# Ledger of designs, part 16: VH-VL binders against Large ribosomal subunit protein bL9 (rplI)

Target 1, 148 residues: Large ribosomal subunit protein bL9 (rplI), of Lachnospira eligens (c4z4q1)
Amino acid sequence: MDVILLEDVKTLGKKGQIVKINDGYARNYVLPKKLGIEATAKNLNDLKLARKREEKEAAEELAAAKELAAKIKECTVTVSMKTGEGGRTFGTVSTKEVAEEAKKQLGLDIDKKKMKLDVPIKALGNYIIQIKLHKDVTAELTVKVVEK
Short names: E, the ipSAE of ESMFold2; O, the ipSAE of OpenDDE; V2, 0.75 times the mean of E and O plus 0.25 times the DockQ between their complexes.

## First folded at step 11 (VH-VL; framework fv_unasnemab)

Design q2 (from p3 with heavy chain A55D N56K; at its last look DockQ between E and O 0.70; V2 from the best seeds 0.69)
Fold by ESMFold2, look of step 11:
Structure q2 (fold): chain C 148 residues (1-148), chain A 123 residues (1-123), chain B 107 residues (1-107)
Amino acid sequence: as target 1 above (148 residues)
Amino acid sequence: EVQLVESGGGLVQPGRSLRLSCTASGFTFSDHYMDWVRQAPGKGLEWVAEIRNKDKYYTTYYAESVKGRFTISRDDSKSIVYLQMNSLRTEDTALYYCARGSSTSRYRYFDYWGKGTTVTVSS
Amino acid sequence: DIQMTQSPSSVSASVGDRVTITCRASQSISWYLNWYQQKPGKAPKLLIYAASSLQSGVPSRFSGSGSGTDFTLTISSLQPEDFASYFCQQDYDTPYTFGGGTKVEME
């Protein structure tokens, strides 16, 4: 019997491969445990359509991430720092603070763990924070740091 | 216990607007896709709109009959889904159900439904 | 758009009968087919997803089969609470379309 593997099976092959196995092993183990399905023309077409649907979903996800990145590039979030005499600053602006202000000011709900600073924010001014939206998409958010 | 409670329906004239709300409880709202499905009196079911979750960037999808007129949105902090219905037509007259979608993109079935809210568009 | 055609539009049956409802898609949709039950004045209830997977809490007398374009919902022994309308719905692609429904009523 030819069987399409639904997951990696160490003794048989990798997910998606068609393997020839004896009928007894297929009917008593592989098929009942849902490790594979019979490789009929109908089942192959059903899997092809399922993969096409998955590819469309992945493409839509990537496009949505790119669209969000483009919108974020046009945004600026304002964050304040405490200053002493002469405008000197103490400490740094955290990604937590930036994420909180981005949600409050812009309605952006960004995971602070996905934020990466080019340079630590220790002074007033404009900064760019990189945000990993998707494995293939990084956005840039402008942060304006002002006196509290 | 999963609950979905729709509100905001009513009688309106053609060309006017309504905003439907759906308040969700009893599950992690932010994980799920959310949908609106409508049923005209004595007729079958028609899917209207879907909003995906944060992991899918809140992408939205619409039936062709409502595209450009209706806007689906959500507020995860309040566990509410909205349907803004502009430029209403008599053909939009229906019972509008809020439906809970899947928490993944693998399936897009609707496993919990509210009781619906009635929208009547008549001059 | 993917059109879903249900047959029959209605069926008269008695308690204990085997009832079979079919749903045909205008194009192949793999196994992305769901079945719902709707009683008068109530919201739909999910019975079957992925063509043949039984939703939790649904009695085992309900079963689904098929893939591609042709799908079947079977009630093996009709119970009094099963008199209702039944809808198929494809979730392969947007717009997620429903069949026209099948009303199962007492003979």
Scores: ipSAE 0.750, ipTM 0.899, lowest interface PAE 0.6, mean pLDDT 91
Fold by OpenDDE, look of step 11:
Structure q2 (fold): chain C 148 residues (1-148), chain A 123 residues (1-123), chain B 107 residues (1-107)
Amino acid sequence: as target 1 above (148 residues)
Amino acid sequence: EVQLVESGGGLVQPGRSLRLSCTASGFTFSDHYMDWVRQAPGKGLEWVAEIRNKDKYYTTYYAESVKGRFTISRDDSKSIVYLQMNSLRTEDTALYYCARGSSTSRYRYFDYWGKGTTVTVSS
Amino acid sequence: DIQMTQSPSSVSASVGDRVTITCRASQSISWYLNWYQQKPGKAPKLLIYAASSLQSGVPSRFSGSGSGTDFTLTISSLQPEDFASYFCQQDYDTPYTFGGGTKVEME
């Protein structure tokens, strides 16, 4: 019997998969426990529609992430750093600091764990910090480090 | 205990604005979609708006009847969801519920509701 | 938009009765349907999600069935506390839409 899994079943597969199982196992275990449903034409159609819905939502999420990334790209966050004699900078600008300033200056609530720096920020200047907004979308935020 | 408390309702004339607030407690606010659902006196339920938060960026959805006039927003730091209602119409008169939406499931249901706040639009 | 049509709009029943409420979608919504109970002066309460999944804490006398366009909420044995209005809601697509409601009244 072909069965559509309604949840992850360790021995059978993942939710949404169509699996072929023996009729006895299907009727005595899988179907009664609502772990799956028979792969009838109707159920298959419902599955198809479910997939379509998920795809649509995924597409919308992706689009939203891209839009946000585009906005972030146009933004600059300014962070101040202490300088010693001769203009030497001490310390490193942390992602935490950047996140805090992003919140204050831009109203962006960014998870510092999603921030990645290509290079450590140890000097005055402009830097680009990458923010993972989506598995397929990374935003670029310009960080301007100025003297305190 | 999950709690949702709406506020901001009142009596206003057509064309005016109101801002509703819903304060959430008892759960991780940022993990859930938040919705507004309204119910006109003696009538059924009407979905108004939803705000989603994925990876701390927000997407919003609106009923056609309120598009361009209402804005849903949220402050995760305060666990509050807002509904800015502009250009109010008499047909906007309703009890406005704040509802917690499911975010961890493929399904979009409302498992917790506030008591609602009443909005009356009348000349 | 997806229109949800509930029937009947009202039903009179007695304690112990089997009550069936139907919800029809204007297009196939797979199993993306929820059921709510609303008592007078109270907020709605989630009963069923995903067409047939019983919400935690909801009595087993409530059940949901159906997929595609036709859905059913069944109360196997009506209890005094079950006199209320019931609403279906599709979550297949935005805008989310509710049925018109069914009022279960005491006979």
Scores: ipSAE 0.615, ipTM 0.844, lowest interface PAE 0.7, mean pLDDT 93
ESMFold2 (binder alone), look of step 11: mean pLDDT 93; pTM 0.944

Design q3 (at its last look DockQ between E and O 0.71; V2 from the best seeds 0.68)
Fold by OpenDDE, look of step 11:
Structure q3 (fold): chain C 148 residues (1-148), chain A 122 residues (1-122), chain B 107 residues (1-107)
Amino acid sequence: as target 1 above (148 residues)
Amino acid sequence: EVQLVESGGGLVQPGRSLRLSCTASGFTFSDHYMDWVRQAPGKGLEWVAEIRNKANYYTTYYAESVKGRFTISRDDSKSIVYLQMNSLRTEDTALYYCARGGTSRYRYFDYWGKGTTVTVSS
Amino acid sequence: DIQMTQSPSSVSASVGDRVTITCRASQSISWYLNWYQQKPGKAPKLLIYAASSLQSGVPSRFSGSGSGTDFTLTISSLQPEDFASYFCQQDYDTPYTFGGGTKVEME
């Protein structure tokens, strides 16, 4: 019997897969426990539609991430840093600080854990911070570090 | 215990604005989609808007009847979802429910607030 | 948009009766169909999700069946507390849409 798995089954496969199992195992274990359903034409069609739904949602999520990334790219967050004699800077600008300022200045709620700096921010100037919005989308946020 | 408490409803004239709030408690707010569903007096249920948390960004969806006029937003730090309603019309008169949406697979509404009443009348 | 046609709009029944409510989608929605119960003056309550999955805490006399375009909510033996309005809702695609509702009234 061909069965569509409704969840991950260690011995059979992953959710959404069609597996061929013996009729006894299907009727006595898989189907009664709702681990899978028979791969009838109707059920297969329903599965197809379910997949289509997921694909659509995934596409929408991707599009939204790209749109946000594009907006972020046009933005600049300003962060103040203390300077000493001779223009010496003290400390490092953290991702936490950048996130806080992004919220204040741009209204962006960014998870600092999703921020990546290629270079530590230890001096005045402009920096680019990467923000992972989506598995396939990383935004670039300009951080301008100025003297406090 | 999961709780949703709506506020912000009232009587307004057509063309005016109103902002609804829904305060959530009893669950991890950021893990759930949040929705607004309304019910006109003596009528059925009508989905209004949904906001999805994608951890790093939000996606929003609207019924055609409110597109361009209503804005759904959320503050995960406060566990609040909002519905900004602009250019209100008489047909917007309804009890507005805040509802907790599903997570990743299903988009059912498993918890509902008591609702807040919006009346748009001249 | 996906239209949900619910029938009947109202049904009179007695305690102990079998009650069946039907919901038809304008297009196939696979198993993405939910059922709600709403009592007067109260918010809707989720009964069934994914066409046939019983929500936790819901009595077993409630059951959902169907996939594609035709769905059914069944109350096997109507209880006094079951007199209410019932709504189907598709979550296959936005905008989410509800059926027109079915009022189960006492005969």
Scores: ipSAE 0.712, ipTM 0.888, lowest interface PAE 0.6, mean pLDDT 94
Fold by ESMFold2, look of step 11:
Structure q3 (fold): chain C 148 residues (1-148), chain A 122 residues (1-122), chain B 107 residues (1-107)
Amino acid sequence: as target 1 above (148 residues)
Amino acid sequence: EVQLVESGGGLVQPGRSLRLSCTASGFTFSDHYMDWVRQAPGKGLEWVAEIRNKANYYTTYYAESVKGRFTISRDDSKSIVYLQMNSLRTEDTALYYCARGGTSRYRYFDYWGKGTTVTVSS
Amino acid sequence: DIQMTQSPSSVSASVGDRVTITCRASQSISWYLNWYQQKPGKAPKLLIYAASSLQSGVPSRFSGSGSGTDFTLTISSLQPEDFASYFCQQDYDTPYTFGGGTKVEME
């Protein structure tokens, strides 16, 4: 019997997949437990509509991520560091600090775990920090590091 | 346990504004979509607005009857969802429920507050 | 918008009766159909999601069936606490829409 899975079933597959299983297993377990449904023409159309719904949501997420990236690209967040002789700084600017200042200064609620620093920010100046908003969208935030 | 507590309802004149709040507890608020659903006296249920979670960029959706007049927002640090209701009309008179939206493959409303009453009359 | 047509608007029944409530969508919505119970003065309570999945804590006398455009809620043996209003709701697409409701009353 061909069965469309309604949820992830570890031995069979993922939600929405069509799997071929033994008729007895389908009738005595998978179908009665509502883990799947027979792959009739009607049920295949229901699956098609479910996938179309997922695609619409994915497209909306992508569009929202792109809009946020465009807004972030036009922003600058200012962060202060303590300095000594010759402009030498004490410590580093963390992603936590940048995220806090972005929220305070710009109203941006950015997940610090999505900010990527190749090396620590240890000096005054302007930096562009990458923020992974979506698997297909990376934003660039300008960070101006000034003397405290 | 999951709790949703609405506040901010009251009697207002047409054309005025009102802000509803819903304080959430007992779950990871930032993972959930949050919705407002209303029920006019003696009538059925009408979905009003939804705000999605941070992972979905806080996108918002509105019923046509309120679009352009109502604004849904959230503060994840306080676990509060808001409904700013501008240009209120008599037809907006209802009990307003806060409802917990989904984080799963389904977007049903599995928990509801007790609601807060909004009455719009002159 | 996806319109939800619910019938009947009311039903008179006795304890022990089988009650069937129907809901039709104006377009195919796959299995994205939920059922709620609402008692007077109370918030709605989710009974069934995804057309046929029973919410935790809901008695097994409640069942849902259907997909596409036509859906049913069945109470196999009505209990005293089941006298209430019932609403279907689609969550396929925004705006999420509800049926007009069915009031189940004591005969």
Scores: ipSAE 0.634, ipTM 0.847, lowest interface PAE 0.9, mean pLDDT 90
ESMFold2 (binder alone), look of step 11: mean pLDDT 93; pTM 0.943

## First folded at step 12 (VH-VL; framework fv_unasnemab)

Design r1 (from p3 with heavy chain S105Y; at its last look DockQ between E and O 0.68; V2 from the best seeds 0.68)
Fold by ESMFold2, look of step 12:
Structure r1 (fold): chain C 148 residues (1-148), chain A 123 residues (1-123), chain B 107 residues (1-107)
Amino acid sequence: as target 1 above (148 residues)
Amino acid sequence: EVQLVESGGGLVQPGRSLRLSCTASGFTFSDHYMDWVRQAPGKGLEWVAEIRNKANYYTTYYAESVKGRFTISRDDSKSIVYLQMNSLRTEDTALYYCARGSSTYRYRYFDYWGKGTTVTVSS
Amino acid sequence: DIQMTQSPSSVSASVGDRVTITCRASQSISWYLNWYQQKPGKAPKLLIYAASSLQSGVPSRFSGSGSGTDFTLTISSLQPEDFASYFCQQDYDTPYTFGGGTKVEME
C-alpha cells in the first residue's frame, strides 16, 4: 500500500513523503495511529489543496507583516527623559516605555518582547528600535527622546 | 459565558451610512478572528467581512458585494468589533450577525453568534 | 468565488427518519466544509467542521462526510428538535460562501 506520512515516522520516512509499506502494517498500525493516510488520488489532491491553502495564508501573513513594517518605518514615537544640570540624563528608556508610547501616540500595538534595543537609551536624541514582526520581517521604529 | 451583542441597526435611506457594533465578552477577544454574516429576510446566509487578530496583523477580508463600501474594524481594549456601512443599498437589507471566528487560519468556522441587529434600507 | 450548491431545498420527514443533505462546491475545497443548523428566529449553530468533525455538544446522530467537491450531512434518526434549516459553508478561501440551505420540515 502507498501511504502519505502525516508526521515523521522512524523506519518509514519524513512527514509528507509517500512510502510503500506492507498492507497489514498500514491497516493495523500506520492508518489507525493516524501516522499516515492511503495515497489515493483523492487523498493526494485533498492534501495538495490543504498545503496550497496554508501556503497562501503564509504568503498573506508575510505581506501583512511587510505592510506593517513599512508603516512603522514612517513613524516616530516621542519619549521624554528627565534631565538635570548640564543636560545630564537620569536612567534609561525601556522597551516597555516605548511600547506604551507607541500605542498611545500612534495606535501601534507592538509586543515589547519583539523589540530589540542593542544599546541602552541613556541620552536625548533619535534612536532606532528593531521590531521582529515575522520570522522574515523586521521593522524599524524611530524613537525621539526629548527633555521632560 | 461567551456573549456577542450587536447594536446600531435601523431604518435608513439608500445612499446613507450606518455603523454596527458588536460587544464581546466571556472569552479572550484579542485571540479571535471576528466576522459579520448577514441574512436577508427569508433568505440564506451571506458572509460579509472578517477581521483577524493581532497575531495576523488585523488583516481584513470582504465579500465582493460590500468591498469598498463596508469597513470592518476592532478595538481589542474594549472587546468591540465594528462594521461601518457606507453607500447603503436596498440589497443590504438583512439581519446582521456578529460571529466569533477561530484563533487560527486552520479553520474558519463560526462557533458563536449574536442574535443579530436588523438593517433596513428603503426609500 | 466558490459557489456552494445545496440539495434538496426542502425535505419533509418524520421523527425517526434518516435524512441526508448534500452540498457541492464549484471547485475542490479539500475538507474545508462546515455545517450549521438554524432554527426559526435563532442564530445558526455549528454542527460539523472540517467536513466530518463533530462540534462539542452536538448529538452523535449528526454526521458529516465527503471531501473535494461533494459533501453530505446525515441525521441518522430524526428527532423533534431537528426540524430546522441546515447550511453548508466552505472555509477554504474568501469569500467564505454558504449553501442556499435545506429546510427539514415535519410531514
Scores: ipSAE 0.707, ipTM 0.883, lowest interface PAE 0.7, mean pLDDT 91
Fold by OpenDDE, look of step 12:
Structure r1 (fold): chain C 148 residues (1-148), chain A 123 residues (1-123), chain B 107 residues (1-107)
Amino acid sequence: as target 1 above (148 residues)
Amino acid sequence: EVQLVESGGGLVQPGRSLRLSCTASGFTFSDHYMDWVRQAPGKGLEWVAEIRNKANYYTTYYAESVKGRFTISRDDSKSIVYLQMNSLRTEDTALYYCARGSSTYRYRYFDYWGKGTTVTVSS
Amino acid sequence: DIQMTQSPSSVSASVGDRVTITCRASQSISWYLNWYQQKPGKAPKLLIYAASSLQSGVPSRFSGSGSGTDFTLTISSLQPEDFASYFCQQDYDTPYTFGGGTKVEME
């Protein structure tokens, strides 16, 4: 019997997958426990529709992420760093600080855990921070480090 | 305990603006979609807007009847969802509910509702 | 938009009765259908999601069935506290839409 899994079943597969199992196992275990439903024409059609829905949502999410990434690319966050005699900088600009300034300056709520620096920020200048917005979308935020 | 508390309702003239707020507590706000649903006096339920949190960005959806006039937004740091209502019309008169959706599940149900805030648009 | 047609608009019933409410979608929505209960002066309460999944805390006398275009909410044995209005809602696509509601009244 072909069965559509309604949830993850370790021995069978993932939710939404169609699996072929013996009729006894299906009727005595899988179906009664609502772990799956029979892959009838109707149920298969419902599954197709469900997949379409998910695809649409995924597409919308991706589009939104891309749009935001494009906006972020045009933005610059300014962070101040303390400097000593001779222009020596003290400390390192953290992703936390960048996130805080991004919120203040740009109104962006960025999770610092999603930020990646290509190089440590230890000096004045311009840096690019990578922000993972989506599995397939990474934004580039320009960080300008200035003297405090 | 999950709580949703709406505020900002009132009596306004057509064409005016009003901003509703919903303060959430008792759950991780950022993990949930938030929705506004309204109910005109003696009438059924009408979905108004949804804002989806995807951690780093939001997506918004609106009923056609409010598109271009209403704006849904949220402040996850404060656990608040807002509904900015501009160019209000008499037909916007309703009890406005804040409702919690789910971003964890594939289904979009509303498992918790506030008590609502009343918006009356009248000349 | 997806239109939800709910029937009947009202039903008179007695305690212990089996009550059935139907919701029909203008197009197939798979299993993306929810049911709510609303008592006068109160906010709606979620009863069923995903067409047949019982929300936590909801009595087992409530059940949902159907997929595609036709859905049913069943109260197997009506209790005094069940006299209320009931609404279906599709979440297959935005805009989310509700049925017109069914008022379950005491006979």
Scores: ipSAE 0.662, ipTM 0.855, lowest interface PAE 0.6, mean pLDDT 93
ESMFold2 (binder alone), look of step 12: mean pLDDT 93; pTM 0.944

Design r2 (from p3 with heavy chain Y57W; at its last look DockQ between E and O 0.75; V2 from the best seeds 0.70)
Fold by OpenDDE, look of step 12:
Structure r2 (fold): chain C 148 residues (1-148), chain A 123 residues (1-123), chain B 107 residues (1-107)
Amino acid sequence: as target 1 above (148 residues)
Amino acid sequence: EVQLVESGGGLVQPGRSLRLSCTASGFTFSDHYMDWVRQAPGKGLEWVAEIRNKANWYTTYYAESVKGRFTISRDDSKSIVYLQMNSLRTEDTALYYCARGSSTSRYRYFDYWGKGTTVTVSS
Amino acid sequence: DIQMTQSPSSVSASVGDRVTITCRASQSISWYLNWYQQKPGKAPKLLIYAASSLQSGVPSRFSGSGSGTDFTLTISSLQPEDFASYFCQQDYDTPYTFGGGTKVEME
């Protein structure tokens, strides 16, 4: 019997997956426990529609992430850094600091864990921070480091 | 205990504006979609708007009847969801419920509701 | 938009009766259907989600069935506290839409 899993079943598969199991196991265990439903034409159609819904949702999430990435790309966060005599910089600008300033300056609440620096920020200048907004979308935030 | 408390309702003339607020407590507000659902006197339920969570970048959805006039927003730091209602019409008269949506599942049900705040639009 | 047609609009019943409420969607919505109970002067309460999943804390006398376009809410044995209005709601697509409601009244 072909069965659509309604939840993850360790020995069978993942939710939404169609699995072929013996009729006895299906009727005595899987179906009665509502771990799955028979893969009838109707149920398969319902599954298809459910997948379509999920795809739509995923597409919308992706679109939203892209839109935000585009906005972030146009933004600049300014971070101040202490400098000594001769222009010597002290310390490193952290992703935490960038996140805090992004929130203050741009109203962007970004998780520092989603930020990635290609190079450590140890000097004055402009830097690009990568922000993971989506599995398929990474934003580029310009960070301007200025003298405190 | 999950609690939703609406405020901001009142009597206004057509064309005017109101801003509703819903203060949430008893759960991780930032994880959930938030919705407004209204109910005209003696009538059924009508979904008005949804704002999704940060993970979904606060995307918003509106009923056609309020699109362009109403704006849903949220402040996760305060656990508040808002409904800015502009260009109010008589047909907007209703009890407005704040409802918690499900964001931890693929389903969009409303498992908790406030007591509602009454909006009356009348000349 | 997806229209939800709920029937009947009202039903008279006695304690202990089996009550059945139907909701029909204008298009197939798979299993994305929820049921709510609303008592007079109170906010709606979620009973069933995903067509047949019982919300936590809801008595087992409530059950939901169906998929696609036709759905049913069943109260196996009506209790005094069950006299209320009931609404279906689709969450297959925005805008989310509700049925017109069914008022369960005492006979």
Scores: ipSAE 0.678, ipTM 0.873, lowest interface PAE 0.6, mean pLDDT 94
Fold by ESMFold2, look of step 12:
Structure r2 (fold): chain C 148 residues (1-148), chain A 123 residues (1-123), chain B 107 residues (1-107)
Amino acid sequence: as target 1 above (148 residues)
Amino acid sequence: EVQLVESGGGLVQPGRSLRLSCTASGFTFSDHYMDWVRQAPGKGLEWVAEIRNKANWYTTYYAESVKGRFTISRDDSKSIVYLQMNSLRTEDTALYYCARGSSTSRYRYFDYWGKGTTVTVSS
Amino acid sequence: DIQMTQSPSSVSASVGDRVTITCRASQSISWYLNWYQQKPGKAPKLLIYAASSLQSGVPSRFSGSGSGTDFTLTISSLQPEDFASYFCQQDYDTPYTFGGGTKVEME
């Protein structure tokens, strides 16, 4: 019998493969245990539709990330630092602080764990922070650091 | 335990607006899609809107019957999902349920539901 | 939109009966079909997802089968608490759509 594997089975093959197996093994173990399904035209079509749905979902996730990246590129978040005599700054600006201000100022709900600073923010000025939105999409957010 | 509590329903005239809220607890809210599903008195269930999770950048989807009039949104810091309902019509009269969606794109079943909040649109 | 047609619209049954409810999709949806139970005045409760997977905490007398366009919910031995309405719902594509429901009532 030809069987479509629903999960990896070391002795038979990998998930999604069509394998030829003994009829008794298929009917007594593989099919009842949901390790595979018979490779009928109907079941192959069901698998095709499931793959199509997965591809559509992946494409929508990528498109959403790209659209957000384009929006973020137009944005600037303002963060303040304390200064003393002569404009000396105190401390650093963290990705957590940037994420909090991005939500407050811009309505951007971005996980601080997805943010990366190439250069520590220890002084006033403009900085670019990279934000990983998707495995294939990285956005750039401008951070303007001003006196408190 | 998972809990969903809807509020903000009421009696309003056609053409008016109403905002529903759903307060969630007992799970990692930001991981889940959230949906609104409504049920007119004595009738079946109608999906209304979905807002995807943080990982999917909060994209939204709407039933055609409400598109352009309703807006779904969420605040993950408060674990609240909202439904802003504008230009209400008598056919929007229903019990509105907040429903928890799956945290994965593989499935869109609704495994937990609130008790609902009633919206009545009448003169 | 994917239309979901349930049959029958109602069924009269006794405790202990085997009850079968069917759901037909207007196009093939693979196994992306869920079943819900709704008691009067209560929110729906998920019973079955992915056509045949039993949700945690749901009694084993409930089972689901089918794929493609034709799906079945079976209650192997009806219990008093099972008198309720049952809805199928497809989650293959938006808009997610529900069947019209099947009311299981006491004879």
Scores: ipSAE 0.677, ipTM 0.875, lowest interface PAE 0.7, mean pLDDT 90
ESMFold2 (binder alone), look of step 12: mean pLDDT 93; pTM 0.944

